# Ledger of designs, part 4: VHH binders against Pleckstrin homology domain-containing family G member 5 (PLEKHG5)

Target 1, 101 residues: Pleckstrin homology domain-containing family G member 5 (PLEKHG5), of Homo sapiens (Human) (o94827r584to684)
Amino acid sequence: QLLLEGSLRMKEGKDSKMDVYCFLFTDLLLVTKAVKKAERTRVIRPPLLVDKIVCRELRDPGSFLLIYLNEFHSAVGAYTFQASGQALCRGWVDTIYNAQN

## First folded at step 22 (VHH; from A83 with M50L)

Design A86
Fold by ESMFold2, fold request of step 26:
Structure A86 (fold): chain B 101 residues (1-101), chain A 121 residues (1-121)
Amino acid sequence: as target 1 above (101 residues)
Amino acid sequence: EVQLVESGGGVVQPGGSLRLSCAASGFTFSDYWMSWVRQAPGKGPEWVSLISGSGDDTIYADSVKGRFTISRDNSKNTLYLQMNSLRPEDTALYYCAKHERYPDWSGTDYSSQGTLVTVSS
């Protein structure tokens, strides 16, 4: 079931933030980017299993951190996301938390 | 140039407490996010906790949430892990890691030494 979707800015490592469109399902988070002239989106990162996400709102307004764990509980990725407002940011963090519980 | 030196490990009874320290040198400590990571005998590395450069943002693994507190003293270039209500499953080699300004496992520097925590009996 689709729980939340929307535009975010994503940063991974030292890269500049990029515009993405995310879909949060009960079990997966998809990170996509619009495909020009194709009227669709393209998944640009491997699907992130909701059960393997550690997520927390950051001090910087409208941003949250996502740490991705493998099946052995080792951290294998870290992403920062910026929503267009603080309320939307909290909505993402809360919805991810609720999907895990 | 970057050096991370852990201390404070030891043997403790279940339910006990320990405070780990990580002395940092060779970089501007306050600019960087820091983590604690642990490795139990026969297992792979497990992330424990993460703290921002300023200390304002902290994040914990579910297995330690409510029992462990990460902190830092930027005037002493020192990272801390206060561990309360210790359990036998917390037995591991604990080490600290330095990240880039934003959390980024690809740019991580790990200590090679670590400090051993044993929770037994």
Scores: ipSAE 0.056, ipTM 0.499, lowest interface PAE 5.9, mean pLDDT 83
Fold by ESMFold2, fold request of step 26:
Structure A86 (fold): chain B 101 residues (1-101), chain A 121 residues (1-121)
Amino acid sequence: as target 1 above (101 residues)
Amino acid sequence: EVQLVESGGGVVQPGGSLRLSCAASGFTFSDYWMSWVRQAPGKGPEWVSLISGSGDDTIYADSVKGRFTISRDNSKNTLYLQMNSLRPEDTALYYCAKHERYPDWSGTDYSSQGTLVTVSS
């Protein structure tokens, strides 16, 4: 089941921030980008299992951090996201938390 | 010449407390995010906690949330982990890790030694 979708700006490591469109399902988070001149998006990162996400709002307004864990609880990815405002950011963080609990 | 040196490990009873320290040198400590990572005997590394360069943002693994507190003193170039309500499953070699100016596992510097924490009856 789709719980939330929307536009975000994403930063992973040293890369520049990029515009993405995210879909949060009950069990997966997909990070996508629009296919040029098409009505569809493409998944640009491996699907993230919701049960393996550690997510926290950052002090910088509108930003949240997502740490991705593997089956052995080792951190294998870190992503920062920027929403257009603090209310939308809180919505993402709360929805992820609720999907986990 | 990045150096990270842990201390404060030891043997404690279940329910006890320890405070780990990580002395940093060779870089501008306050500019970098830091983590604690632990490795139990015969297991792979497990992420424990992360703190921003200023100390304003902290995040914890679910297994330690509410029991462990990460902190830093940028005037002493020192990272800390306060561990309370210790359990046998917390037994591990604990490392501190220096990340890039933003959290990024690809550019992480780990200490070479770690400090051993043993929680046993």
Scores: ipSAE 0.209, ipTM 0.626, lowest interface PAE 4.3, mean pLDDT 85
Fold by ESMFold2, last read:
Structure A86 (fold): chain B 101 residues (1-101), chain A 121 residues (1-121)
Amino acid sequence: as target 1 above (101 residues)
Amino acid sequence: EVQLVESGGGVVQPGGSLRLSCAASGFTFSDYWMSWVRQAPGKGPEWVSLISGSGDDTIYADSVKGRFTISRDNSKNTLYLQMNSLRPEDTALYYCAKHERYPDWSGTDYSSQGTLVTVSS
């Protein structure tokens, strides 16, 4: 079931932030990018299993950090997301938490 | 040359406390996110906690949340882990790790030594 969708800015490592469109399902988070002039979206990262996400709001307004764990609880990915405002940011963090519980 | 040296491990009873230190050199300490990682016998590395370069943002694995506190003193180039309410399952070799300016596991520098924490009665 789709729980939340929307536009975010994503940063991974030292790269500049990029505009993405994310879909949060009960079991997966998909990160997509609009294909210019084609009226479609493209999945740009492997699907992230919701049960392997550690997520926390950052001090920078409207930002949250997502750490992705493998089956051994070792960190294998990290993403910073910026929502358009603090309320949307909290909405993402809370919805992910609720999907895990 | 990046150097990370852990200390403060030891043997404690369940419910006890320890404070681990990680002395850093060879880089501008305050620019980088830092982590604690642990490895118990027969298991793979487990991420424990992460702190931003300024120290303002911290995040914890669920298994340690509420019991452990990560901190740093950028004037002393030192990372800390305050461990309270220790349990036998916290027994592990603890390592500090240096990340890039944002978390980026492709550029992580791990200490090879670690400091041993043993929680037993």
Scores: ipSAE 0.211, ipTM 0.617, lowest interface PAE 4.2, mean pLDDT 85
Fold by OpenDDE, last read:
Structure A86 (fold): chain B 101 residues (1-101), chain A 121 residues (1-121)
Amino acid sequence: as target 1 above (101 residues)
Amino acid sequence: EVQLVESGGGVVQPGGSLRLSCAASGFTFSDYWMSWVRQAPGKGPEWVSLISGSGDDTIYADSVKGRFTISRDNSKNTLYLQMNSLRPEDTALYYCAKHERYPDWSGTDYSSQGTLVTVSS
């Protein structure tokens, strides 16, 4: 089931951010990008299993960090997302948390 | 060459405390996120805690949240892990790790030695 969807900015380096559209389902998070020619979204990252995510709000308002763990609970990836506001950011973090419980 | 050297491990009783250190060299320390990872006997490595380059952001595994504190002194190129209220299940080799840029940490540099923490009565 789809729990949440929306636009986020995904950090790619120190000063670079990519506009993405994320879909949060009960069991996975998809990071997609709009494809201009096809009016379609393309998955640009491997699906992130919700039960393998550690998500926390960052000091930067509207931003949250997503750490991805492998089957051994070792961190194998990290994503920084920025929402358009703190409320939306919190919404993402809370929704992810709720999906994990 | 990236060098990471842990210290501070030892034998403690349940409820005890330890402070681990990780001395880093061979890279601009403050530019990188750092983690503590531990590996218990017979288990795979478990991520413990993460800290941003500036130290402004810290993240913890649920298993250690409220008991462990990660910190860093960038002037000393040193990462720390304060461990309080230690439990037998905290027994492990503890490693520090230097992360790459987001999002892929497959190339994360881990120390080769680690420091042993043993929690036993």
Scores: ipSAE 0.293, ipTM 0.655, lowest interface PAE 1.8, mean pLDDT 91
Fold by OpenDDE, fold request of step 26:
Parts: structure tokens; sequence; C-alpha cells
Structure A86 (fold): chain B 101 residues (1-101), chain A 121 residues (1-121)
């Protein structure tokens, strides 16, 4: 079941962000990006299992951090996302949290 | 060469406190997110806590939230973990880790030594 979808900015480097479109399902988070040349959307990150992520709001308003844990509960990835506002950011974090519980 | 050296481990009774330190060298300390990871005997490694380069953002595993505090002193190239209200299940070898850039942390540098924390009555 699709729980939430929307545009986010994903941090790539220290000072660079990428526009992405994320789909949050009950068990999976997909990070996608529009491919202008092909006029299609592609998945640009491996699917993230909802039960394997730790999500927290950051001090930067509208931003949240997603840590991805492997089967051994070791952090193997991290994603910083920025929503258009604090309310939407909180919505993402809360929805993810609720999906985990 | 990246070097991470932990200290501060020891034996403590349940409910006790310890403060771990991680001395970092070989890289610009403040530029990197740092984590504490622990590995209990017979178990796989468990992520414990994460802190941003500036120290402004701190994240905790649910198992330690409210009890542990991660911090850093960038002027001393040192990472800390204040551990309060310790429990037997906190017994583990504790490592500090230097993370790479987002999003893939497969290249994260982990200490080869660790510091042992034993919580027992």
Amino acid sequence: as target 1 above (101 residues)
Amino acid sequence: EVQLVESGGGVVQPGGSLRLSCAASGFTFSDYWMSWVRQAPGKGPEWVSLISGSGDDTIYADSVKGRFTISRDNSKNTLYLQMNSLRPEDTALYYCAKHERYPDWSGTDYSSQGTLVTVSS
C-alpha cells in the first residue's frame, strides 16, 4: 500500500542536492528521479525496507535523515532529504515511523 | 592514514555510567559524520549513535535513546559517548566509525580495536 509520495531534495554532496520523487509504501521506500531525455522516471537508489531505516528530523528546517541498517543492524547508508517545509518533513518522518510500528 | 582509537571502557554495575572516547587522526575530523557501533559477544555489530560533523545533529538507536549521549570536540579530534543507566545488554565491544559521504557508507572506516564495556552485577 502506498502511504505517501512526493517531491524531496536529496543531498548528494556537501553543497549539492538532487530533486527526487519518493514513494513510501508500507514496507518499502523508493527514491526515484525524472529522466528528462527519456521522459520517464527511474529508481536511483536501491529499495529501502521500511523496517531497516532509522529516520530523524534534523536541525535544518524541513530536513530529515534516513539511516539504513543492514541485517546485522549496522549502518550501511544514509540519506538526507529536504521537504518544502517543516510540516511536510514531519509528515514524512511520522509516516515512516508509523509504518514501522 | 585514518586512525581511530577508543578508550574509556571497563567494568561497571547495572545503572552505572561510563564515558567512551575516540581519538581520531589522519583526516579532517569535523568534515565527517561519526558513529558509535557496538558488538556484543556472539552477535553482529549494532549501530548505536551518529553525530554530524559540526555536532549539531545527533541520532540514537532506540535501544540507547535517553541513556546515551554522543558528542564531539572538533578542536581535539575526539568523539565521545556518555553512557548512563547502563544495562547488562549494553555489554559489548564499542567502536567508533568514520563515515563516508552520503548515501553509501560501505566505505565507512571502523576502528580495529574497540573498547570493551562490561555491565554486570
Scores: ipSAE 0.353, ipTM 0.695, lowest interface PAE 1.4, mean pLDDT 92
Fold by OpenDDE, look of step 22:
Structure A86 (fold): chain B 101 residues (1-101), chain A 121 residues (1-121)
Amino acid sequence: as target 1 above (101 residues)
Amino acid sequence: EVQLVESGGGVVQPGGSLRLSCAASGFTFSDYWMSWVRQAPGKGPEWVSLISGSGDDTIYADSVKGRFTISRDNSKNTLYLQMNSLRPEDTALYYCAKHERYPDWSGTDYSSQGTLVTVSS
């Protein structure tokens, strides 16, 4: 079931951000990007299982970090997202947390 | 050359405390996110805690949250892990790890040495 969706900016390097559209379901998070020419949206990252995500708000307002762990709790990836505002950022983090519990 | 050298491990009783250190060299320490990871006997590596370059952001695995504290002294190029209320399941070889400037853990540099923590009555 879909819990939350919306636009975010995903960090791609130190100073680069990519506009993405994320779908948070009860069991997974999808990171997608609009394909303008085809007027469609495609998944641009492997699906992130909610139960394997460690999420935290960052000091940078509107930003939050996702750490992705494997079945052995080893970190295999990290994502930094920025929402348009602090409230939305908090909404994402809280929703993810609630989905994990 | 990136160098990461852990210290502070030892044998401690359940409920005890230890403070681990990781001395870093070969890179601008404050520019990089750092982690502690651990590997228990017969298990795969487990991420423990993460700290931003400035030290302003910290995050913990659920297994250690409320008991462990990650910190850093950038003037000393040193990463720390304060471990309180230690449990037998905390027994492991502990490593520090250097992440890329932007969190991409696929490019993470891990120490090859580690420091052994043994929690036993």
Scores: ipSAE 0.421, ipTM 0.750, lowest interface PAE 1.4, mean pLDDT 91
Fold by ESMFold2, fold request of step 26:
Structure A86 (fold): chain B 101 residues (1-101), chain A 121 residues (1-121)
Amino acid sequence: as target 1 above (101 residues)
Amino acid sequence: EVQLVESGGGVVQPGGSLRLSCAASGFTFSDYWMSWVRQAPGKGPEWVSLISGSGDDTIYADSVKGRFTISRDNSKNTLYLQMNSLRPEDTALYYCAKHERYPDWSGTDYSSQGTLVTVSS
């Protein structure tokens, strides 16, 4: 089931921030980008299992950090997201937390 | 060149406390996010905690949340991990890691030897 969707700006490591559209399901988070002229989105990162996400709001307004763990609890990815406002940012963090049970 | 030197490990009984230190040199310490990572005998590396360059943002693995506290003193170029209520499952080699100005896991790995923590009766 789809719990939340929306536009975010994503930063991964050294890369510049990029515009993405994310879908949060009960079990997965998908990171997508729009495909021009096709009026659809393309998944641009491997699906992130909700159970493997550690998520926290950052002091920078409207930002949150997502750390992705493998099955051995080793960190294998980190993503900084910027929402369009603080309320949306909190909404993402809370919804992820609640989806984790 | 970048150097990270861990210290403060030892043998403690369950329920005990230890504080680990990571002395940093060769870079502007306050600019960079830092992590603690641990590796138990026969296991792969496990992320423990992350702290922002300013120290304002801290994040913990669920396995240590409420028991461990990451901190830094940017005037002393030192990262800390306060470990309370230690359990046998916390036995591991602990090491610190320097990240870029933003958190990433794609490649920032500077050599360190770590400090051994053993929790046993």
Scores: ipSAE 0.234, ipTM 0.637, lowest interface PAE 4.0, mean pLDDT 84
Fold by ESMFold2, last read:
Structure A86 (fold): chain B 101 residues (1-101), chain A 121 residues (1-121)
Amino acid sequence: as target 1 above (101 residues)
Amino acid sequence: EVQLVESGGGVVQPGGSLRLSCAASGFTFSDYWMSWVRQAPGKGPEWVSLISGSGDDTIYADSVKGRFTISRDNSKNTLYLQMNSLRPEDTALYYCAKHERYPDWSGTDYSSQGTLVTVSS
């Protein structure tokens, strides 16, 4: 079941950010990017299982961190996202937390 | 050239404490996220903790929450890990890592040798 969707900025490289569109389902988070003029989105990162996410709001305004763990609790990915504002950022963090509990 | 040098490891009894240090050079230390990672015998790397360049944000793996504290002193270019209430499962080689601003483990600098922590009675 889809819980939340929306635009975010994912940090790419050193100082640049990538515009992405994320879908949070009950068990999965997808990071996608619009395909130009094709009226669809493309998954651009491995699907993230909600139960393997560590999520925390950051001090940078509107930013949150996702750390993705494998079955051995080893970090295999880390992602920083920026929402358009603090309230939207909190919404993502809270919705992920609620999906885990 | 980026250099990361860990120290402070040793042998300690369960319930004991250790403080690890990571001396950094060759880059503007305060600009970068830093982390502690550990590798137990026969296992892959396990992320332990992460800290922002300013030190304002700290994040911990669930296995160490409430027991470990990451910190940094940007005036000394040094990263720390205070480890309390140590358990045998914390036995591992601990090393620090410098992250690019894009928080993906790919492109992470692991130029350090690590420091061994052994928790046994």
Scores: ipSAE 0.006, ipTM 0.300, lowest interface PAE 8.9, mean pLDDT 78

Design A86
Fold by OpenDDE, last read:
Structure A86 (fold): chain B 101 residues (1-101), chain A 121 residues (1-121)
Amino acid sequence: as target 1 above (101 residues)
Amino acid sequence: EVQLVESGGGVVQPGGSLRLSCAASGFTFSDYWMSWVRQAPGKGPEWVSLISGSGDDTIYADSVKGRFTISRDNSKNTLYLQMNSLRPEDTALYYCAKHERYPDWSGTDYSSQGTLVTVSS
């Protein structure tokens, strides 16, 4: 089931952000990007299984960190997202947390 | 050259406590997020805890949440892990890790030494 969707900015590298559109389902998070030239949307990251995510709101306003763990609970990836506002950011974090519990 | 040296490991009974330290050098300590990771016998490395450069943000693996506390003293270039209510399953070689400058984590550096924590009756 789809729990939440919306626009976020995903940090790429140290100083760049990418506009993405994310879909949070009960079991996975999809990170997608609009492709203007082709007038389509594509998945730009592997699906992130919800049960392997550690997510937390950051001090940076509107931003949250997502750590991705493998089957051995080793951190294999990290994503930083920024929402348009603090409330929306918190909504993403809370929804992910609730999906895990 | 980046150096990370762990200490504080030892043998402790279940329910006991230990405090690990990681002395960092070769980089501006406060600019980097730091993690503790551990490797238990027969298992792969497990991420344990993460702390932001300023120390304002901390994150824990579910397996240690409520029992472990990560902290740092940037004036001493030292990372800490307070481990309370230790369990046999906490037995592992513990490492500290230096991440890339936030938000890029692609170049995480792990210590090669570690400090051994053994929890047994």
Scores: ipSAE 0.296, ipTM 0.666, lowest interface PAE 1.9, mean pLDDT 91
Fold by OpenDDE, fold request of step 26:
Structure A86 (fold): chain B 101 residues (1-101), chain A 121 residues (1-121)
Amino acid sequence: as target 1 above (101 residues)
Amino acid sequence: EVQLVESGGGVVQPGGSLRLSCAASGFTFSDYWMSWVRQAPGKGPEWVSLISGSGDDTIYADSVKGRFTISRDNSKNTLYLQMNSLRPEDTALYYCAKHERYPDWSGTDYSSQGTLVTVSS
């Protein structure tokens, strides 16, 4: 059920980015963060259902935008992620697309 | 105070085109992502299209992809939506929206009035 996992940087506000570790499953995306001193990870965002995600690469290399829609197809959230490179970024976007089909 | 005023709506036949405008004021326009959303009769609000502050990035709902084009003129503080190949299911009240800088867009600023687009034969 796990399709992809890896480190990403998630934008928080205008100039802040957070290091996160994401798990993409067939039906949901989890955004997690390492807890200092415990070598544990915790979920830091509500699970994102794959079927409610609109994902697009951004022109900024290595970055992609994830829009989260509610049951009415209204945008209720947005996440900007940056991968270590364009190839990995594309991998995330493509994998999400494939999971939606 | 954030102000968003839409215009350009009207009645068109299927296959027709319209261009909507949204005049923005009360904030630094180019600093914010903007969206078009629509609400059809009896339905909830539907996100239509999104554009980055610079205009470099545009995103579309699958339902309008290839037919609609979102753009902006930051020198005029204006957001646009070019709608081509209109269909009856595009009939809705169209709103422009100013997004927050945070991942949680539940507090997105929407216009209060919208502009009505009616597609009918």
Scores: ipSAE 0.481, ipTM 0.775, lowest interface PAE 1.1, mean pLDDT 93
Fold by OpenDDE, last read:
Structure A86 (fold): chain B 101 residues (1-101), chain A 121 residues (1-121)
Amino acid sequence: as target 1 above (101 residues)
Amino acid sequence: EVQLVESGGGVVQPGGSLRLSCAASGFTFSDYWMSWVRQAPGKGPEWVSLISGSGDDTIYADSVKGRFTISRDNSKNTLYLQMNSLRPEDTALYYCAKHERYPDWSGTDYSSQGTLVTVSS
């Protein structure tokens, strides 16, 4: 079931961010990007299982960090996302949290 | 060359406290997120806590939340882990880790030494 979708900015490097479109399902988060000259999106990161995610709001307004854990609960990946506002950021974090519980 | 050297481990009784330190060198310490990870005998590594370069953001695994505190002194290039209310299940080798600047942490640098924490009655 789709829980949430929307535009986010994903940090790519120290000073660069990429526009992405994310789909949060009950068990999976997809990070996608619009294909040029097409109305289609492509998956640009491996699917993230919701039960393997640790998500926290950052001090930077509208931003949150997503840590991805492996089967041993070791951090193997991280993503920094920025929403268009604090309310939307909170919405993403809360929805992910609720999906985990 | 990136160097990470842990210290402060030891043997403590349940309910006790320890403070771990990680001395870092070979990179601009304040520019990098740092983590503590631990590995119990016969188990895989477990992420414990994370702190931003400035120290403004801290994150904890559920298993240690409320008991452990991660901090850093960038003027001393040192990472800390204050461990309170220790439990037997906290017994492990504790390692310091330097994350990459970019969100992809597949290139995270881990210490090869670690410091041993043993919690037993």
Scores: ipSAE 0.469, ipTM 0.767, lowest interface PAE 1.1, mean pLDDT 93
Fold by ESMFold2, last read:
Structure A86 (fold): chain B 101 residues (1-101), chain A 121 residues (1-121)
Amino acid sequence: as target 1 above (101 residues)
Amino acid sequence: EVQLVESGGGVVQPGGSLRLSCAASGFTFSDYWMSWVRQAPGKGPEWVSLISGSGDDTIYADSVKGRFTISRDNSKNTLYLQMNSLRPEDTALYYCAKHERYPDWSGTDYSSQGTLVTVSS
């Protein structure tokens, strides 16, 4: 079941922030990007299993951190997301937490 | 040259406590996120905890939440891990890692040695 969707800015490592559109389902998070004159949106990262996400709101307003773990609890990815406001950011963090429980 | 040196490991009984230190040099310590990672015998690396450059944001793996506390003293260029209520499954080589200004595994510098923690009854 789809729990939340919306636009975010995503940063991975030193890469520039990019505009993404995310879909949070009960069991996974999809990160997509609009594709001009091709399809409406394209999944640009492997689907992230909700049970392997560590998510936390950051001090910078409207930002949250997502750490992705593999089956052995090793960190294999880290993503910073920026929402348009603090309330929307908290909404993402809370919805991910609720999906994990 | 980035240098990370851990200390404070040892042998301790279950339920005991240890405090690990990671002395950092060769970079502006307060600008960078830091992690603790551990590797149990015969297993791959396991992420333990992460702290922001200022120390204001801390994040923990579920396996250690409530028992371990990550902290830093930016005036001493030192990262800490206070480990309480230790369990045999906490036995591992512990090492610190330097990230970029944002959490970033691609630009991570790891300590070459680590400090061994053994929790044995």
Scores: ipSAE 0.166, ipTM 0.580, lowest interface PAE 5.0, mean pLDDT 84

